# Designs tried in a protein design chat: VHH binders against NACHT, LRR and PYD domains-containing protein 10 (NLRP10). Part 17

Target 1, 318 residues: NACHT, LRR and PYD domains-containing protein 10 (NLRP10), of Homo sapiens (Human) (q86w26r167to484)
Amino acid sequence: SLVVLQGSAGTGKTTLARKMVLDWATGTLYPGRFDYVFYVSCKEVVLLLESKLEQLLFWCCGDNQAPVTEILRQPERLLFILDGFDELQRPFEEKLKKRGLSPKESLLHLLIRRHTLPTCSLLITTRPLALRNLEPLLKQARHVHILGFSEEERARYFSSYFTDEKQADRAFDIVQKNDILYKACQVPGICWVVCSWLQGQMERGKVVLETPRNSTDIFMAYVSTFLPPDDDGGCSELSRHRVLRSLCSLAAEGIQHQRFLFEEAELRKHNLDGPRLAAFLSSNDYQLGLAIKKFYSFRHISFQDFFHAMSYLVKEDQ
Short names: E, the ipSAE of ESMFold2; O, the ipSAE of OpenDDE; V2, 0.75 times the mean of E and O plus 0.25 times the DockQ between their complexes.

## First folded at step 4 (VHH)

Design n26 (framework vhh_vobarilizumab_d1; at its last look DockQ between E and O 0.64; V2 from the best seeds 0.00; counts 0 for: pae E 10.7 > 2)
Fold by ESMFold2, look of step 5:
Structure n26 (fold): chain B 318 residues (1-318), chain A 121 residues (1-121)
Amino acid sequence: as target 1 above (318 residues)
Amino acid sequence: EVQLVESGGGLVQPGGSLRLSCAASGFTFSHYAMAWYRQAPGKGRELVAGITSEGYTSYADSVKGRFTISRDNAKNTLYLQMNSLRPEDTAVYYCAAQRSGFYTWGTPDYWGQGTLVTVSS
């Protein structure tokens, strides 16, 4: 069977997918149903040089000696969780652009169309923006929408985010006074951005007088709070503007070429110091054959989209 | 160079408690799912408890309600609080790290050397 989990950015799809794999492993979820459950980050599929099922299995098993014959003995006892279909990257597009070939030649597309392992189970997570690319591949899929936070869940999130109950109450009160902020916090990823912004304001001793009016303002408040000052003291606002433009440039280049993972060298081309920009960029180590390499990505895909959109605003001629 | 170093094992009587620690280095700890496995004498390794990078925990049936897994991302340390210990909990306990992007459980990317826990009277 095939299930599509869809929801806005930040609604917890990846967290749920990871919970499911762990709960399967402990015997809590689907006991006896699957011999293997494979988690596959669509963002990271670009790191596979070959579009072969065997290589995917080797990566999921953490070695080049995975027991492929054993794994494939009963395909109906396999579950693949394909997380973040909307984050599939350039190698699929490059093949299509270069040859005019159908996306069906990519490994994930072959799985989704049931050309490869037609009896296995699939769970696909995605943002709605990618449904138009996904729907043509589907035959018979169940769709599940992942909803955001209820009003009660928002309150609990604030209490959990701030270990100091007084800070949590103050932050939640500020959000409740702004209907737009409160509704935006229905999305857990935005809720995190708002909580981070408010915590940063409180830690810096600032009083919140104006609250954001929309999603763009929410992200700008976060950016304004967490852009690091330069050590020289005399150029901090100019340096912040240049860093902001560099983040916009990185995001725009990434979107243009469908790149979501960036090497340290790519950050240097944009004059970005990844470790200093941890509020906007996260890093992770990836095993590429025998080597382990560090890649950066925006902490959330919404940041990449936001900085890309902002790049157009900065370039207006008026 | 990735290292996972367990500590806190030892001899304890049935009903007692132990707290295991695993110090991690050489990778971005906050991005990895972490787990404790154990291997009893003459048996294979089994998953005891896991914790995702976001802090969600799950436990094997044999330890639910008695063991608590936790992590401190600021200290790059994984913990296992083991309460109400039974003789069948006797095993070498291994810290393991699971990459976040491609995986199945049972094949972690990194293993510790293990720490022995013995539960006997």
Scores: ipSAE 0.451, ipTM 0.829, lowest interface PAE 2.3, mean pLDDT 79
Fold by ESMFold2-Fast, scan of step 4:
Structure n26 (fold): chain B 318 residues (1-318), chain A 121 residues (1-121)
Amino acid sequence: as target 1 above (318 residues)
Amino acid sequence: EVQLVESGGGLVQPGGSLRLSCAASGFTFSHYAMAWYRQAPGKGRELVAGITSEGYTSYADSVKGRFTISRDNAKNTLYLQMNSLRPEDTAVYYCAAQRSGFYTWGTPDYWGQGTLVTVSS
């Protein structure tokens, strides 16, 4: 069977996917149904040297060399979780070369089209924007939509976030009167950012007359909230501007060259301190030959998209 | 270079408690899923408890309610608190780590050397 889990950026699709793999491993989920459940990050497929099924299995089985023949003996007892299909399809936006997907991406397409291991089970997570690219590859699929916070859950979140009940009521009232903010708060991570921003405004005694009126304003509020102040001990607007410009440059370079993973040295070239930008960037170590290399990626693909869009508005002096 | 070192194993009477620790080095601990496996003599290794990089935990039915897995990312250390120990819990306990991008829980990327836990009276 094939199931598509769809939801907006930040709705916890990756967290859910990894939870499912672990729950299977402990016998909590799908007991007795699968011999193997493989987690595959579509963002990281570019790291595969060859787009062969055997290599994918070797990478998934860690240091233990995969018994490929044994694993493939009963393909109907295999589940592949393809996490972040929209990140695999990002290259379609590039008009430099009008061709099919890269060889590294073709294996996943063969799995989705049921040409490779047609009896295996497949779970795909994606943002809705990539559904038009995914649908032509699907023969039969069940769809599940991850919605985020309900209205009741948003109200409860505001009550839990603020220790002062009056502040909670005021903040929720402000959000309810702004359709864009209210919709954005359906995403738990954005809900936290909105609450954090409002709490800061209220603690300074500021009258919140101006609220975000579009998605760009919300993302700018997010960036302002999570961009750390300079360690020099003050609010460093100049340093913040440099970091913002550098993030925009990194995102633009990534989109232009179809890259979602960045080496630590590349971040340093853009004057970015990866560990200090944990709100925007995540890292992982990979064994490449004799070296262990650290790679960074934007925490959510929507941040790379946002910063890329901002790169057209932010001019950088070389 | 990549190293997982377990400690805290020993002999304990039925009903007793033990706390296992696993010190990790040579990789970015906070970005790896971590697990405790155990192996009785002559048997294969079985997953006891796992914890994702996001902090979600899950347990085998045989230990649920008695064992607690936790991690300290600042100290690069994984823990297993074992309560109400039974003779059936006697095994060598192994710490294991898995990369975030490609994996399956049955075959982790890295294994520790193991620490023996014996429950007998």
Scores: ipSAE 0.683, ipTM 0.902, lowest interface PAE 0.8, mean pLDDT 78
Fold by OpenDDE, look of step 5:
Structure n26 (fold): chain B 318 residues (1-318), chain A 121 residues (1-121)
Amino acid sequence: as target 1 above (318 residues)
Amino acid sequence: EVQLVESGGGLVQPGGSLRLSCAASGFTFSHYAMAWYRQAPGKGRELVAGITSEGYTSYADSVKGRFTISRDNAKNTLYLQMNSLRPEDTAVYYCAAQRSGFYTWGTPDYWGQGTLVTVSS
């Protein structure tokens, strides 16, 4: 079977995908149907050492001694969850021109086209804009739309986000009184941003005076809250404007080159301190052969999109 | 250095309760799915409960309704509240961290040393 989950950024596609894997592992989902469920974050595919199916399976199993031959004997009992088709990255190598599919991309394309393991099940998540690229690869697929939070789910999210019940209630009250914020919180990713913003404001003892009027304002409020203050110890590197510009530059470069993972060296090139930017960047360690490398990514693709958009504004000021 | 340190295990009577804790360090805890595994004597290691980075939980049928997995990202700590304990729950309980990316659940990136839970009259 082939299922495509589509939804805008932040609607919860990744969350659902991860939950599916967990539910399968506990025996709640698809009992007896699949021997293996492989979750593949598409943005990480570029990190594979070899563009081979076996290597992908080894990676998924976290063991180079995984019984790949045995696994491949019953493809019909395999489920691949390809999360974030739109986030497939191009090789980090500077020399690789935007032209053509990388071998690693090709590997996934063959899987999607059902050339590789035609009897396995596939679940693919993607954003609507990327469907144009995915559709030609699909012969027969069921499409499912992810819409985000219901009203009940929004309320529940606030209650779960804030550990203090009073804070949760206060935050939710603020959001309910603002139609723009309330509607925005239909998108789980934006809901998180809003909650984080409100929490940050509360912690700082700030009264929310100005209410965002649109999604951009919401992100700006968040960014304004968590960017380092200009007066911090005279270090020019931590100036609010500089950091913002640098984040915009990083995001823009990433989007331009279809990159979503960044090496520490890349952050340094942009004069960014990864650990200090935890509000905006996530870090993960990846085992590449015998080496472990740390990569950074924006906490959510929506941040990268936001900063990319902002990059046009920042450039105009230069 | 990555560390997962379990605590809270011990001897408890049937019907009793225990709360396990797992203190995590050396990695970005909030980015990882977390899980509790257990290994009974003479048996293989089994997944008991899992929680995604977003806080969604799942349980094995054997513990459903009795055990509750939770996490505190601010404290980098994973919890397992175990109620209505049974002799068959006797096992070494392991905390595990699972990174998103390339994985199948059941192959965590990091393991704790384990804590022994003994349920006996």
Scores: ipSAE 0.511, ipTM 0.834, lowest interface PAE 1.1, mean pLDDT 88
ESMFold2 (binder alone), look of step 5: mean pLDDT 86; pTM 0.875
ESMFold2, look of step 7: ipSAE 0.005; ipTM 0.461
ESMFold2 (binder alone), look of step 7: mean pLDDT 87; pTM 0.878
OpenDDE, look of step 7: ipSAE 0.496; ipTM 0.820

Design n27 (framework vhh_vobarilizumab_d1; at its last look DockQ between E and O 0.04; V2 from the best seeds 0.00; counts 0 for: pae O 14.0 > 2, placed apart)
Fold by ESMFold2-Fast, scan of step 4:
Structure n27 (fold): chain B 318 residues (1-318), chain A 121 residues (1-121)
Amino acid sequence: as target 1 above (318 residues)
Amino acid sequence: EVQLVESGGGLVQPGGSLRLSCAASGFTFSYYAMAWYRQAPGKGRELVAGITSEGSTSYADSVKGRFTISRDNAKNTLYLQMNSLRPEDTAVYYCAAQRSFYTSWGTPDYWGQGTLVTVSS
């Protein structure tokens, strides 16, 4: 069977997918139904040394000596969770140019089209924008929509996010009084952005006087909190604008080339210092053959979309 | 050099409590899923509790409601709070780290050496 979980950016699809795999591992979910469950981050698939099923299994298992033949003996007892189909990267430009490989010939496309392991079970998460690219690959699929937090779940999230009860109550009160923020917090990822912004404001002793009116304003408030103009190093306002332009440039290059993972050299090319940008970029270490390499990605895919959209506005803001 | 060092094991009476700690070094702790496994005398090694890099938790039915797994990414430390301990909880408890936590057959990327928990009068 094949199930597609769709939802807007930040609806907690990755969190849900990873919890499902953990629940299976503890025996809580699908007891006795699957021998193996493989979590596949679609944005990481491009890091495979070869586009072969065996390499994908080694990657998922973290073990280059995984017993591939034994694993594949009963494909009907396998579940693959393909997380973030909308973040599936194109092969790096040089390799793509040499091979002329089409998307339909990629390993994940072969799995989805049921050409590879036709009896396995698949769970695919994606943003709705990628459905038009995904649907032609599907023969039959059950669709599930991830709607986000109920009003009670939003209240619980604020209580869980803030250790201090008074701070949690104040933050939630601010959000409840702003209908736009309250509705936006239905999306767990935006709820996190809003909570992070408010926590930053409270820690800096700032009064929240101007509240966001739309999603762009929400992201701008976050950027202003975690990339403030008051840099002790001097030339802070110009430095801030340069960093914003660089983030916009990185985001635009990523979108243009369908890339979501960036090497340290790529950040350096855009004059970005990864450690200073932890509010916007996350990093992970990957074992690639005999080497360990660090890659960066935007903390939320929506940040990459946002910075791309903002690139012209930031350059005009002098 | 990658290391996982467990502590907090010991002898307790039934109904007692223990808190296990696992100090991690040599890898990017915050990226890894972390877990506690146990091996009771005469049994195989079993997954007891796990926590994802996002903080989602899950527990084996035998410990649900009694054990709590948590992590402190700033301190690179994993915890297991064990309450209402029973004689059948007697086992060597192992800390484990796994980038790809998500297979029934695979070994974790890294294992600790284990800490003994004995529940008896």
Scores: ipSAE 0.431, ipTM 0.814, lowest interface PAE 2.7, mean pLDDT 78
Fold by OpenDDE, look of step 5:
Structure n27 (fold): chain B 318 residues (1-318), chain A 121 residues (1-121)
Amino acid sequence: as target 1 above (318 residues)
Amino acid sequence: EVQLVESGGGLVQPGGSLRLSCAASGFTFSYYAMAWYRQAPGKGRELVAGITSEGSTSYADSVKGRFTISRDNAKNTLYLQMNSLRPEDTAVYYCAAQRSFYTSWGTPDYWGQGTLVTVSS
């Protein structure tokens, strides 16, 4: 079977994909149907050592000694979850500026086209814009739309996000009284941004006087809240404007080159301190062979999109 | 309530050995990847070793060949055997749990309080 989950950024596709893996592992989902469920983060595929199916399986298993031969004996009992088709990355190597599919991308394409393991099940998540690129690869697929939070789910999210019930109620009250915020919170990723913003404001003892008028304002409010203040006697490198410009530059470069993972060296190139930018960047350690290597990414693709968009504004001011 | 409780830290001479333990409770231990992190004074927290739910291990280059991470699912306990300790290994060591993404160690879901390891002559 082939299923495509489509939804806008932040609608919860990744969360659903991960939940599926968990539910399967606990026996709640697809009992007896699949022997293996392989979660493949598409943005991470570039980190594969080899462009081979076996290597992908090793990668998914987290074990180079995984019984690949045995696994491949019954492909019909395998489920591949390809999360984030739109986040497939180009190789980090400067030399591979070639507009063509990387071998690693090709590996996934062969899987999607059902040339590789034609009897396995596939679940692919993607954003609507990238669906155009995916559709030619699909022969027969069921499409499922991820819509985001219901009203009940929004309320539940606030209750779960805030550990203090009073804070949760206060935050939710603010959001309910603002149609723009309330509607925006239909998108789980945006809901998180809003909650984080409100929490940040509350912690700082600030009264939320100005309410965002659009999604851009929401992100700006968040960014303004968590960017280092200019007055912090700290290193000129941590100035609010500089950091913002640098984040925009990083995001823009990433989008331009279809990159979503960044090495520490790349952050340094942009004069960014990854650990100090936890509000905007997440870090992950990846096993590359026998080594562990740290990569950074924006906490959500929507941040990268936002900073990319903002990069055009910042450039105009230069 | 989720708890990760580290133990086994202490003072050791260079070249010595120490075994850390992390007792986990409040979650299904066997479904989580586990990791050891450390934070030296004035430095950021860094991944030292990780082990998947299935037992696959990974190590930072700085500790490779000296440290061994292991787990006992029956006891809900994570271990770190540290051999050939060096002064640069001095740090607070943290146990961390992450829902199983086999190949990447992102932001852990749960953290312990840490145990201090001091390597000094």
Scores: ipSAE 0.000, ipTM 0.246, lowest interface PAE 14.0, mean pLDDT 87
Fold by ESMFold2, look of step 5:
Structure n27 (fold): chain B 318 residues (1-318), chain A 121 residues (1-121)
Amino acid sequence: as target 1 above (318 residues)
Amino acid sequence: EVQLVESGGGLVQPGGSLRLSCAASGFTFSYYAMAWYRQAPGKGRELVAGITSEGSTSYADSVKGRFTISRDNAKNTLYLQMNSLRPEDTAVYYCAAQRSFYTSWGTPDYWGQGTLVTVSS
């Protein structure tokens, strides 16, 4: 069977997908039904050197000794979770461009069209905009629309986010007293931004006097909190504006070329210091053949979308 | 150099409590899912509890309601609060870090050395 989980950016599709893998691993979800569950990040699949099923399985397992023959013996007992179909991207390096997408089909497309492993189960997460590219590949699919956190789920998220119960209670109280903020926390990605912002304020000893009044204000509050101080000579405001514009430029260039992973050289091209910008950019090491290479991404696709949208406003202001 | 260092194990009476800690270094802690595994004498390692990089938790049926996993990304530390301990919980407990929980045989990327928990009348 094939299920499509759809919802706007930040509605918890990735969080749900990862929790499903964990729940399956602990034996609490689908006990006895699947021998293997493979989580595939569509954003990361561009890093595969070869578009072969065996290589995908090795990548997902983190183990070149994965028993591929045994895994494929009963394909009806396999679940593939293809997370972020909307984040499937073009290679950005010549060596990564050697990965085949010919003739106009990739390994993931073969799985989705049921040409490869037609009896396996598929779960695909995506944003609605990408459905135009996904629907032609589907034959029989159930669609599920994710609405976000319930009121209980919001409370649990705050309790889990903050290790200190007193901090969690203070943060949740602030959010509950602002109806716009509380409703925005229905979206898990926004809830994370809000919790991070509040934690950042508490770490800096600041008192929250005004709360954000719309989604743009929420992201700007986060940005204002976490832009690093300029270590150069104390002229921090001008440097912070340049860093912000550089983040917007990186996001816009990434969206233009449908790229979500960036090399350190690309950050340097945009005058960005990845380690100093950990609040906005994540880094990971990836094995590319025999080499290990560091790539950066926005901490969540919502940030890339936000900075891209913000880039239009910055252009209007000049 | 990646290190996962567990602490907090020991001897405890049935019904007692212990809190395990795992100090992590040498990797970006906030990007990894973290988990506690345990290995009883003569058995394989089993997943006890896990927590995603986003904070979602899951527990094996045998420990639900008694154990609580948590993480502190600022201190790069993973915790396991174990309450209402039973003799069956006796095992070496291992801290593990993994980018993904993709298979029934999934091997974490990094393991700790383990801490012994003994629950005996």
Scores: ipSAE 0.031, ipTM 0.598, lowest interface PAE 8.0, mean pLDDT 77
ESMFold2 (binder alone), look of step 5: mean pLDDT 87; pTM 0.875

Design n28 (framework vhh_vobarilizumab_d1)
Fold by ESMFold2-Fast, scan of step 4:
Structure n28 (fold): chain B 318 residues (1-318), chain A 122 residues (1-122)
Amino acid sequence: as target 1 above (318 residues)
Amino acid sequence: EVQLVESGGGLVQPGGSLRLSCAASGFTFSYYAMAWYRQAPGKGRELVAGITSEGSTSYADSVKGRFTISRDNAKNTLYLQMNSLRPEDTAVYYCAAGQRSFYTWGTRPDYWGQGTLVTVSS
């Protein structure tokens, strides 16, 4: 069987996918149905030494001695969770040259089209954006929508965020009157951003002269929260603009080359200090052959999209 | 270089409580799923509690409602609060770290601790 879980960035798809693996392991989910459940992060598939099923299984097991032959003996008892199909990366140019072959359909595409392990079960998570690329590969798929916060959950979030009931009511009223803000607050992380921004405005005493009228305004409110213009900590207004431009440059390179993982050296080329940008970037250490390398990714794919869009508005002469 | 060091095991009477700790070093703790396994005399290792990097928890039916798993990413430490202990909880308890990116609990964890003995007896 094949199930597609779709939902906007930040709706908790990855959190849900990982919890499903854990619930299967404790016996809470799918008892007796599967011998192995493999969690596959689509953005990390590009890190495989070779695009072979055996290498994918070794990666998933964390063990190059994993009994591939035994695992594959009953493919109908396998579940693969392909997390973030919309983040499936194109191989690095150097890796393509190492193979000495023209790029071909990825291992995950063969798995989804049922050319590889046709009797296994698949669970795929994706943003709706990539559904047009996924649909042609699907056969007999069931679709489930992850909507994030319901309308009731959004109202509940606002009432719990503000200690003052009057502030909570005012903030929620502002959001409800703005379709873009209301829809965006379906994402829990955006809900926090919007509440944080509104709280600041209300404490200033001029609660709303200008409300965000588009996604750019919402993200700029988030940026303002984590990159303050004050230079007490060494972050001046000029420094803030430089960091913002560097993030835009990194995001643009990523989108241009369909890349979502960045080496530490690449961040340094853009004058970015990864640890100082924890609000926007996360890091992981990966063992690649005999070496351990640190990679960064945007915390939410929507940040990479946002910064890329902003790269068209940021000019060195302005 | 990677180390998981358990502490807090000991002898306790039925109905008592114990808190186990696991100090982690040599890897980026906050990005790993963590778990507690146990091995009773003459039996294989079983997963009793797990926690994802995002903080979601899950428990085996035998310990649900009695045990609580938690983590402190600032201290690189995993905890297991064990309440209402029973003689059948007697086992060596192992701290384990799961794969970062691609993980499955049907295979071996990336890293194991040395274990800490818990004995529940009068």
Scores: ipSAE 0.271, ipTM 0.708, lowest interface PAE 3.6, mean pLDDT 76

Design n3 (framework vhh_7ocj_1)
Fold by ESMFold2-Fast, scan of step 4:
Structure n3 (fold): chain B 318 residues (1-318), chain A 120 residues (1-120)
Amino acid sequence: as target 1 above (318 residues)
Amino acid sequence: QVQLVESGGGLVQAGGSLRLSCAASGFTFSNYWMGWYRQAPGKQRELVAAITSGGDTRYGDFVKGRFTISRGNAKNTVYLQMNSLSVEDTAVYYCAAHLRSYGYSEFDYWGQGTQVTVSS
């Protein structure tokens, strides 16, 4: 079977997909039905050494000695989770379509079209904007729309996010009294941003007097909390402004070139310290052959969009 | 709560041996691939050895023939037997658990590491 999970950025599609892998591993989901479950992050497909099914399986297993022939003996006992189809390819201009899909992207398209391993099960997550690229590849697909957090799920998220019950209650009270924040927290990714911002405010002993009016204001509040302005008053460019400009440059480069993973060396070229920017960038170690290489990505896809949009405001401050 | 607890590290003379153990809890151990990684000061983390849920093993070229990885599913433990140790093996050794899916994510678990120091 083939299931498509769709929803706006940050609606928990990745979290749900990853939970399904964990639930399968613990025997809670589909006990005895699958011998292997392969989680494929679409933004990471570009790291494949070769655009071949065997290489994809080695990649997913983290083991170049994985028994590919044995794994493929019963394709009906395989589940592939293709997470973030919208991160495979950004729409090209009409005249640039001559360059077509990369070979690595073509492999996933063959899986989706059921030309490769036609009896395997597929779970695909995507944002709605990529459905026009996905729909032509689909035959008999079940669609599930992720609507985001219910009121009960929002309350539960706040309780699980904050270790201190008093902080959780205070944060949720602030959100409940603000219609904009309350509705915004229906999106799990925004809920994380809001909780992180409020936790930062409470850790600094600050009282929340002015609340965000829209998503841009929410991200600005987060930035202000985790990237405060430099304390010096004599600089032609503040440390904060320099870091913001660098993040905007990185985001713009990524969006322009359809890149969502950045090497440590790329961050250094933008004068960015990945570990110190954990509020905005996450890192993961990826196995390339026998070596492990660290890559960075924006913690939320909307951060990359936000910082790209911010590039004009940062320039205007000059 | 998921936990990976390494033990068996320490100081050893060149040519000596150490056996590292990693005790796992909070997940179904038998479904996970287990790996040992190491990171020396100023170097990137590298894969030392890995063992699949079925017991198939893989080693880094620099330890092949000297190190042996094994697992005890009944005890939820993975082991790394290190023989013929050299000064170049000095590093923090990390235990990791991987689901039968791609790499380093929310479903991959890492221990806190154990120091191995080899003196001449």
Scores: ipSAE 0.000, ipTM 0.251, lowest interface PAE 12.7, mean pLDDT 75

